# VH-VL binders against o27280: the designs that were tried, part 325

Target 1, 266 residues: o27280
Amino acid sequence: MDSMNVPEVLEIKRIVEESESVKTFIFSWDFRREVRPGQFVMVWDFRDEKPMSVSLIDPVRSEIGISIRRVGEFTDRVHGLSEGDLLGIRGPYGRGFELMGRDILLVGGGIGMAPLAALADEATARGMRVDALVAARTADELLFLDRLEAAGVNISTCTDDGSCGFKGFAHERLLTLEENHDMAAVCGPEPMMFQVMRILDERDVPAQLSLERYMKCAVGICGQCCLDDTGFRVCAEGPVFWSQELSRVREFGRYRRDPAGRRVPW
Key: E = the ipSAE of ESMFold2; O = the ipSAE of OpenDDE; V2 = 0.75 times the mean of E and O plus 0.25 times the DockQ between their complexes.

## First folded at step 13 (VH-VL)

Design C6 (framework fv_cemiplimab; at its last look DockQ between E and O 0.01; V2 from the best seeds 0.00; counts 0 for: pae E 3.8 > 2, placed apart)
Fold by OpenDDE, look of step 13:
Structure C6 (fold): chain C 266 residues (1-266), chain A 118 residues (1-118), chain B 107 residues (1-107)
Amino acid sequence: as target 1 above (266 residues)
Amino acid sequence: EVQLLESGGVLVQPGGSLRLSCAASGFTFSDYGMTWVRQAPGKGLEWVSAISGSGEWIYFADSVKGRFTISRDNSKNTLYLQMNSLKGEDTAVYYCTRGDYSYPFDYWGQGTLVTVSS
Amino acid sequence: DIQMTQSPSSLSASVGDSITITCRASQKIKNYLNWYQQKPGKAPNLLIYEASTLQSGVPSRFSGSGSGTDFTLTIRTLQPEDFATYYCQQSLSTPYTFGPGTVVDFR
């Protein structure tokens, strides 16, 4: 399969309102094209193109879902779309999550729960025990709770304001949880992921973390998503990285590059 | 040379408010998270608050949550600590230090004394 | 919260001595431990980070070791300028907590 694919124009089959700021767009998908949790697609609205994680993989219904948070002009336009409207989708791209062991811990913050929700479905389908720590600033920003619950996931919530579950940050909540897991998958703000990674490291829990960077080509050519010092391309070697890989990335949790390639602090 | 200079420490009554400032120089201020650490007279060090380079990510000790606010002006290379509803136990030398969750506190100011007393 | 303890609370030593200060965390923190030196009326200075990495500019007579819950700071061939208070600090999770400090004074 050619990684330099032209976007396929797909009709939005359904739209699920996950929260005030997050919608999941569902598309018919030919599963002859394999897709894994943690991979992303490039979404094209015929004006601009942005990478988005796959949040739903449903082989039974032959559907995939892409969850998008409203954060800027592109996402504003996409959020204005209705069922039946068209989007260009190319991919999937990147390295997805690997499942190992029997017990898995998911730690997600905000929209970071999108790829983790897909992973949760796969893990539970495999008969794994799945615990999920779902973090958000407020209760109304907690994502996929009903979906996770329906899948049999054990959920722990935390909110910055204490409006739901543990009052505090994900790493703080994680510290209070004493249960051991065979593997962890983490996705969310890098400050969160950085601190969560340390706790998982201390506990000797193998961890995979999904990074978000500005991407242009999605095929490892343009270098826009290169991580400093390592040369890792988030679109090619990632977006899912093992903690051991990220430990070599000084950039991780400390700063990122903006669309112009300028260094921007977290 | 990295330099941090705290200011604003004065005598204030319980329930009062005070804003501390920390002027930074000798490094790209916005590239680093900053932290406030305090030390009561004759006592040890206590972590108070931290703020990321952009200012978006903020952390507080429980002892000051809801009362203190941390902020920064990267255009002025200045870190701030707004302290409201001050208590006697807030009496301390307040240190500004470079570092946050991602880096040890490698540079410190000389501190500014805040005294809360009736 | 992670509680930090230190031992001893104080010790007296002579120039040229080798001394060891111990820090203990209430739970495992792997190597996420920093050491600071503070002299009277002065701000703390970072000595060691990640349990054993010497901060740039710090003399090699300072060394840190340990992992998990127990950590040690060793000062070989104590110098006059080494008489101070030493603090450990865990960097695993907020709130970042310091040990109570160990005062190293002249014998």
Scores: ipSAE 0.916, ipTM 0.955, lowest interface PAE 0.5, mean pLDDT 96
Fold by ESMFold2, look of step 13:
Structure C6 (fold): chain C 266 residues (1-266), chain A 118 residues (1-118), chain B 107 residues (1-107)
Amino acid sequence: as target 1 above (266 residues)
Amino acid sequence: EVQLLESGGVLVQPGGSLRLSCAASGFTFSDYGMTWVRQAPGKGLEWVSAISGSGEWIYFADSVKGRFTISRDNSKNTLYLQMNSLKGEDTAVYYCTRGDYSYPFDYWGQGTLVTVSS
Amino acid sequence: DIQMTQSPSSLSASVGDSITITCRASQKIKNYLNWYQQKPGKAPNLLIYEASTLQSGVPSRFSGSGSGTDFTLTIRTLQPEDFATYYCQQSLSTPYTFGPGTVVDFR
């Protein structure tokens, strides 16, 4: 099958309402095309195409799940779809998370929990102890808690407004966590990830962080997903990077880029 | 007590295919990840592939990726290794082991010899 | 990939000797290091896991030590059944590589 650079049109098999602003869309998938936690797909609604992280990987049921937060015109249209409607999917693309050791910490902010939920499924299935720090602005925006609990994950929560768990930011809650971990996986708002990365580096915990950038080709040729100093392409060398790779990137956590590649403050 | 019994190793021509089996007993098979390790004549041990207890998570060494497939049937307590596009460097004794990922390989089968004639 | 080396590649010893085999990883692997014994014509047998924990049924004359990148296997009061090949193996991350082995033979 030579469909790597063209979208395959797939039927929405199921829709799960994760929150008022987040839905998970489930599709049938042929796992001869391997999918790993941390990889992404390009979702095409027949007008526009956006990168979305894979949140569910189920080879036994031959299903893949993609979680999408409503944030603009494209995602508004996708959220208006029903089961049986069609979307174009191409991929997967990018480098996924690599598990190591027996004890993993997940730190997710908002929709950033989506790829971490897939990773948690892999980690628990291999017998790892999984601790997850799930962060959001409010309790209503905490994602995947029931799924994580059912998988045997030890959950800590934090919310900006204190409506659930620790009141404050994820990196502030992390300072109160004292368990020894072999690695961490982090995904969420880039300023949060930067602060979390600094704490994990101080504690000598290897960390992998998943970045979001504007993407067009998804195969590393257009250059629109590049990071400044390193020339790393988020779609090819990422979206998952080790913290030591990101330590060389001056833009990480400080500014973002628009679709034209211009620097924009966070 | 714990027993692992490999079978299926034979002489095969280059480019051919072969399926190995490993029958497990004496433990709850579905609770454990399983691994294939091979040893070429006169050589050391080489990790080949691992599969999670549920069968959902699969890993391969680079040398066999794309050519070998690992699977399990938890209702029959059996682990499989499907080997395609075989070549001379695949000649080895193939061991079935209990354990995967960061866990040690605590029980081993007796091994089954695969010979790929050049 | 994490590369594993062992030293020496072979050694000769007598019954009653104490011997030490070393294993080095190309990067830090904490204590995710296992040791296996393999006798001619037989499958490997787990001796030590997590660098220093003896597997059930392994005689106390075997011991392991180390963390990070440098590990040792020590056999005290070598017995006739201890003449074998010994492999280290990292279990931190895939591929779960083995060392090249150390052959222990009698003098």
Scores: ipSAE 0.411, ipTM 0.765, lowest interface PAE 3.8, mean pLDDT 88
ESMFold2 (binder alone), look of step 13: mean pLDDT 93; pTM 0.944

Design C7 (framework fv_cemiplimab; at its last fold request DockQ between E and O 0.93; V2 from the best seeds 0.86)
Fold by OpenDDE, fold request of step 14:
Structure C7 (fold): chain C 266 residues (1-266), chain A 118 residues (1-118), chain B 107 residues (1-107)
Amino acid sequence: as target 1 above (266 residues)
Amino acid sequence: EVQLLESGGVLVQPGGSLRLSCAASGFTFSDYGMTWVRQAPGKGLEWVSSISGSGEWIYFADSVKGRFTISRDNSKNTLYLQMNSLKGEDTAVYYCTRGDYSWPLDYWGQGTLVTVSS
Amino acid sequence: DIQMTQSPSSLSASVGDSITITCRASQKISKYLNWYQQKPGKAPNLLIYEASTLQSGVPSRFSGSGSGTDFTLTIRTLQPEDFATYYCQQSLSTPYTFGPGTVVDFR
């Protein structure tokens, strides 16, 4: 087995409070181990292990960031940690985003902005024009706005309650935007991504979408993250998929499987 | 056999409230998003609201936003539409349908008539 | 919002005829268009989804075509039970708007 699969115990260098429910944990990283936006790492708190997207890639500072939303017991424990505390990190794993063209559209919802923020940094560093549609339920849940703005990203926001930007959902806001892009990257709740994907399809914009599924091994062995009737493993063939691939995935946007393998609707 | 049965449609005064129910059978209710569609007398069809399988994702037509609430009880295989601040324009047959953003409206109930009149 | 229109608003035909109903969207909606049939006093029934896919149980004399903004529903060899009102609906984005309907009645 590759030594990469053994968790490295790392010290939390910094913690950035992104929102009431989201924190970014920053670690020193040896960039001899390549990491790409859209890839994930397995975070081990010595009790449990969960996949987390990489939200910051900083080769200059030799750091990576992992943004974690408080959603359960594991994340509650992690959110209770302080700078200087230790976590186990193994990876990175999965297929990341591919950048193409000159103009890229990012559409993110909630914590889905995590991998997209990293992608935005890479895209802007390459001199690409980056437009980002950032969606959330409320204004206080919008993530990475200052970071994106500082990077030169053109930001459009939408909130369910209209507390910031467009009042409504991401797919609705997107429909009002007439500009076409060379490619799009999408990450967020699957109902959002499903509807956004249709609009992008209508516009003939190549789109990549990042899925979230329950994972255990992260190396394509256990099958816990397999998508029904396709054989796609989110940890191996994903988590980033092209829209054409997801069009074959009937469960996409409709349901997922829990740790016991039971279907859970969105 | 898929069956949808609406109930609750009655005569109400403007400003009143009413709750519609839709009993579903013949399929795994939680696997499907559900939708309410209404039809005013002698008029066409109007999408009103949709709700995902879990109930967490809800969409409304502008004409009913802030006044109507859609919900579901998967343990009872029942879809609900709470209608508040009813207007004359809300007079219609309300249909319960199976489907949402990810599925066409492939099954419909026979509808229940809501009449809003002074 | 995406507005849907239909043409004609009504047409008269005879049993055995072939008829075509047109639906137009105010903007491109790719293939995200459904067709429904409604008989008087009855609930609508899904005929076609995604512009051209025939719903299970629907007779093959029904067919749908089109993409973008213009769509058509064709009924070949019209049967007595086909006299009804037909609606198109876009499924691209909320609100999922319907066309005004086309009434197909006896000549």
Scores: ipSAE 0.939, ipTM 0.967, lowest interface PAE 0.5, mean pLDDT 96
Fold by ESMFold2, fold request of step 14:
Structure C7 (fold): chain C 266 residues (1-266), chain A 118 residues (1-118), chain B 107 residues (1-107)
Amino acid sequence: as target 1 above (266 residues)
Amino acid sequence: EVQLLESGGVLVQPGGSLRLSCAASGFTFSDYGMTWVRQAPGKGLEWVSSISGSGEWIYFADSVKGRFTISRDNSKNTLYLQMNSLKGEDTAVYYCTRGDYSWPLDYWGQGTLVTVSS
Amino acid sequence: DIQMTQSPSSLSASVGDSITITCRASQKISKYLNWYQQKPGKAPNLLIYEASTLQSGVPSRFSGSGSGTDFTLTIRTLQPEDFATYYCQQSLSTPYTFGPGTVVDFR
């Protein structure tokens, strides 16, 4: 049995309240288990287990952070925990983002900014120029702005209701932004990512996008995270895909499957 | 066979309100986004609003933002357009179509005429 | 907003002719352009999506081409049923604007 495939019970070291609905849970982490931005972990609360993106990777302090939005019974229970309480963590799993060139654009919607915040830290540490388009429904839901600013990231914001920055959707704001990037990294609601990908494709900007799918094993054996047309396993060949790979996936942007295998529209 | 049938188009005074309906059959309604497109008499096509299959992603033309609301009832296979604060320029045949950001408008109803006049 | 123009606004043609209709976007839209046909008193019908892909059931005499800002719909060997108004529509981003239409009338 490999140590990455068995949950390790870890103490919550710190909790950062990122917004009313999002908390970052920070754990001590042995970085012999390498973690890359865009990879995910399975978080176990001793009843259920859910995939969560890593938002903080800090080998210097031997810490990882996992950002969790309160959206249902599992995340409600986790949000009720305190520092010192225990969670099970297995992983990391999946393919992370690959950095290239000197100039990167991040496009994040809501909690999708979590893995992009980790990527921004790595990119700035490598001396890259980082621009971020941070999107949410309202100003109160914009995530990681102070952290990104402190890292030297150039931030553009948009909100559906116009309460901060551009009033509108991420893809609409993107049309008004500078086109000179060597790559882009995108994570957020899949309809947002679909529309953003079309614009990045027009601009000939290599793009990597992080998908969310139902996962059971997280190691590519059970088939629950497979994409219909290609057989790509989101937990193994993804969750981060190049836009060229996603162009072969008709499911992308249109639907997903629930645990019973039923189509669920976006 | 995909069928879309609009209803509810009538004469309405300026400032009034009206709800249009579109009954869908012949496909799994919740799997598809839906769109309203309108055409003023003797004029071209104008995209009005789109809604995703779940109803969670909604888009509007600037000309109707704040005045129109789009919704769907997936249990009744019905698309709606709530039209408030109607103006003369809203006079048009309103088409219900299948499609959204992710797919072109591949099936169209025959339209329902909305007339906004005193 | 991405503005769409079409040329010509109208044309007259005979059965058997080959005709070309052009559509121009105010900014680059990649291949994300659709073509629709509308006959008098009828709803529009999708002909082509993604600039060049024929919708199922559309005759092969229809073809589309272009990318970026300039797009073309070609109808080879015009048939009596092809006399209609043709609209382009960009699908890159909201609002999903239509062109003003091209009326194809028989001579």
Scores: ipSAE 0.729, ipTM 0.877, lowest interface PAE 1.5, mean pLDDT 91
ESMFold2, look of step 13: ipSAE 0.719; ipTM 0.877
ESMFold2 (binder alone), look of step 13: mean pLDDT 92; pTM 0.941
OpenDDE, look of step 13: ipSAE 0.918; ipTM 0.953
ESMFold2, fold request of step 14: ipSAE 0.718, 0.710; ipTM 0.877, 0.874
ESMFold2 (binder alone), fold request of step 14: mean pLDDT 92, 92, 92; pTM 0.944, 0.944, 0.945
OpenDDE, fold request of step 14: ipSAE 0.935, 0.936; ipTM 0.966, 0.967

Design C8 (framework fv_cemiplimab; at its last look DockQ between E and O 0.01; V2 from the best seeds 0.00; counts 0 for: pae E 4.1 > 2, placed apart)
Fold by OpenDDE, look of step 13:
Structure C8 (fold): chain C 266 residues (1-266), chain A 118 residues (1-118), chain B 107 residues (1-107)
Amino acid sequence: as target 1 above (266 residues)
Amino acid sequence: EVQLLESGGVLVQPGGSLRLSCAASGFTFEDYGMTWVRQAPGKGLEWVSAISGSGEWIYFADSVKGRFTISRDNSKNTLYLQMNSLKGEDTAVYYCTRGDYSWPFDYWGQGTLVTVSS
Amino acid sequence: DIQMTQSPSSLSASVGDSITITCRASQKIKNYLNWYQQKPGKAPNLLIYEASTLQSGVPSRFSGSGSGTDFTLTIRTLQPEDFATYYCQQSLHTPYTFGPGTVVDFR
């Protein structure tokens, strides 16, 4: 069970421009504080706080990276920051990915590739064979391709407009890929994840999926990230779930709740 | 009670265009993806297109890709199918149904007949 | 694309009979199969989803079974109102495809 922690004020060591809308902020990290791919941190800009996935875990350089997509006021402010500026970081929180087997498939969409990039690094470091299906709307929104390639990941790209790789959705591309993976990790839009999960289920590939929900406390207290029917707290029981767990969540892939608690369609 | 009511089906010439509408009631429209299914006279059912609740996720059968457009207006509880470059093979009763990738087609409209003929 | 087939294409039965309709997918689809009933001149109605789950409001005389590639719809104690065409549909992935249908008429 996670405890609420006071944010540690950290200096932005480096900023990596991943795309037009995505930046990775790198911080020095004390690895006595363990962090796993799939876990998230709460980022505090001294005005607001938002959960962000850890996208880089580098024990050699004693660094972590947090990839943030520019989508609103908070992220606009954060994207305006420079190296040397300060942010509050508390965490890590949540359940991360588990690695098993020798061959792993990563399926990511958009910013969903953030936690998967970290997972890819761990998997390759362990000597696993990693295939990654990287999906985005357009070529310029594909994330971490160079990084993944450098790590030895076998990359397959997919874009809605066909500007890079397979033209179509991730689940469509998945249908054309081999079925011999020991496990899969999935992160991205829930409509994508839902359809990918179904295909993986048919193939009997164990799958873990990372969900995104509105989080406030990150420690399983406030209930803002509770999933309907099950009561699963994304911050506590997740954000990484096994497919079997999500199969019990009627909300998954169908709707989410906004900060006001209202249902929002996908 | 869930109700779906299609409209817009008429006789049109090959190469012509037509827009179908589906008025939904009896449920929170935006909470559900919607689908168009068509049935040629005396034939079986064919999936045509689907759209998510927000409208962001859209799917098409290959037979209509590039010619048909699916959209929705959640403020009006209405689903649309814009059909361009119509062919004789497009002649069918077009059904709107509630459901998409995440839900079976559990409610159907009465359908509207589109006839493409010279 | 996944091709769906049905057998038989048509059958005749009497009230009170038990009938079985089969559906086959060109590939494994686990339990991602739905059954629909369509009466003449009417829209289809969902009967069963996920191969065996009965849709709310559907009589218990309808049942579905199967997994993988072969599926069956069974109607026990056939009623006059069961005269219709029945379609299976795979829901594994796009494009969603229907079987050709099975016409059930009465002797």
Scores: ipSAE 0.938, ipTM 0.965, lowest interface PAE 0.5, mean pLDDT 96
Fold by ESMFold2, look of step 13:
Structure C8 (fold): chain C 266 residues (1-266), chain A 118 residues (1-118), chain B 107 residues (1-107)
Amino acid sequence: as target 1 above (266 residues)
Amino acid sequence: EVQLLESGGVLVQPGGSLRLSCAASGFTFEDYGMTWVRQAPGKGLEWVSAISGSGEWIYFADSVKGRFTISRDNSKNTLYLQMNSLKGEDTAVYYCTRGDYSWPFDYWGQGTLVTVSS
Amino acid sequence: DIQMTQSPSSLSASVGDSITITCRASQKIKNYLNWYQQKPGKAPNLLIYEASTLQSGVPSRFSGSGSGTDFTLTIRTLQPEDFATYYCQQSLHTPYTFGPGTVVDFR
C-alpha cells in the first residue's frame, strides 16, 4: 500500500526538550521516502492527526525529527508520551525550500524555527554562509540556538521583552541589519512573516515563506488548506511559497480561516 | 593531479537501464560535491544531477527527475549515476565533474557515451 | 528556470585579435556566472568563475566582467589554442543552466 497516504506506525526513538513548551520527537526513517526542509508530516496519535514540520533530516543516521509545541489537546497528549511509545506518521507532504546562492538569511519566530533548523543543516552542508534571526517573546522560548551555533550559523536574537538580544520584533531588527543576502527563508507567526516579506521585497532579496493553514487530507484533495484569490493549496503548492507568489494572495498577513471556514483575524 | 574517469556508457534500448561510474583520484573525495553534466551529439551542455560530499543532499534536473538516481561510495572514491526508463533524448556524452550546487565545476572527466536507440 | 543567452553564436577571428563574447541571464544572478572553454572532442575546462575570477592555470589574456544580468568574456591577443566553443553558466539556482555556446573559429 502507498505509505505516503497511510500512517506508518513508528517508535519514538528519542525526545529532546527544546523548551518548556516544545519537544522534538526523533524517529528512524527510511530515506527511500525522500524528505526536504520545509516539508511537513501528518502525526497521528490514534485519536487525531495534525500537520507538523520536520526539524531534523539526517540520512546518515536514518533519522528525522519533528518538533511539536504544546498548544492544545492533541499536542498535550503527544507531549505526554515517552521514548518507546508509538505514533503514526504519514508523508512527507508539500513543497520544501529551494536554496540559491551562497548567502542565506533565516528569519524564524517561535516554533517557526523548526523547518529553518532543517534548512540550516542543508545550507551549511552546501558551504553557504548562514545568518539566522531567531525571534521569541522571551529568552527561554528561543529555539535551536545551540544546534545552529554548532552548525556554524551566525545567530542574531530578538525577544519582545529584551531578555536576549535585540528588544523588539524580528522585522525591526531586520531593518538594522546591513548585510546582503542571495535569498531568505521565513517562518513564524504570519503577521511577522508579512512584515519581514515587505522589507525583503524592498531590498530585492528573494524570499520563501512557510505558511500554516488548517489541513485534513494533506494530499491536496479536500481543499481545506486553500488560500483566497489564488486557490493555492498549502499542503500541495506550499507550505513554502516565494514572496512573489504570496503577493497575489489577499489574505496573507490579514486574516486566516478556522476549521469551519470562517475568517478570523490574526 | 585531480582525475575523474567515467565508465559504463554503452548502446541501450529505449526503456532500458544503465549505471555509470566515475572514479575519482587526486583529492579528498568526501570533501567535495559532485555533478553529472551531459552533452547530446552536436549540442550544448546540460546539467543533470548533483550530490553533496556526504551524500545527504541530492538535486536533479526536471528532465531526469524520477528516472535517474545519483549516489556515491566515499570508501571507493566513486560517483554513480543510475539511469532508468531511458529515452532517445538521453543519448549524450555524460561528464563527471567536481562541484555541486552554486560552486563552479572545476574538474571534468573525459566523458562516457550513452546511446539510446531501438 | 534561469535562461542563458550568448552572442554572437559564432565569430571568426585571427591570431592576435581581441574578442568579446556576451552572456545574458533572464533574471538577476549577481556574480554567479562561470565561463567554460570546450575544444572539439574534449571535455569543457573552467576558465572564469564568479564572473571575473580567473581559474588557476588559465592564461591572463582571458578576463571576465559583469554583474546582474549582463556578462562579458574577453580574450586579448587571441592564440591558436583559443579557437574553441565558449559557454557561460549560471550557478545561482537549480537547474544550473548553460548558455548555448559561442564558437570561435579561425578566419
Scores: ipSAE 0.366, ipTM 0.755, lowest interface PAE 4.1, mean pLDDT 88
ESMFold2 (binder alone), look of step 13: mean pLDDT 92; pTM 0.937

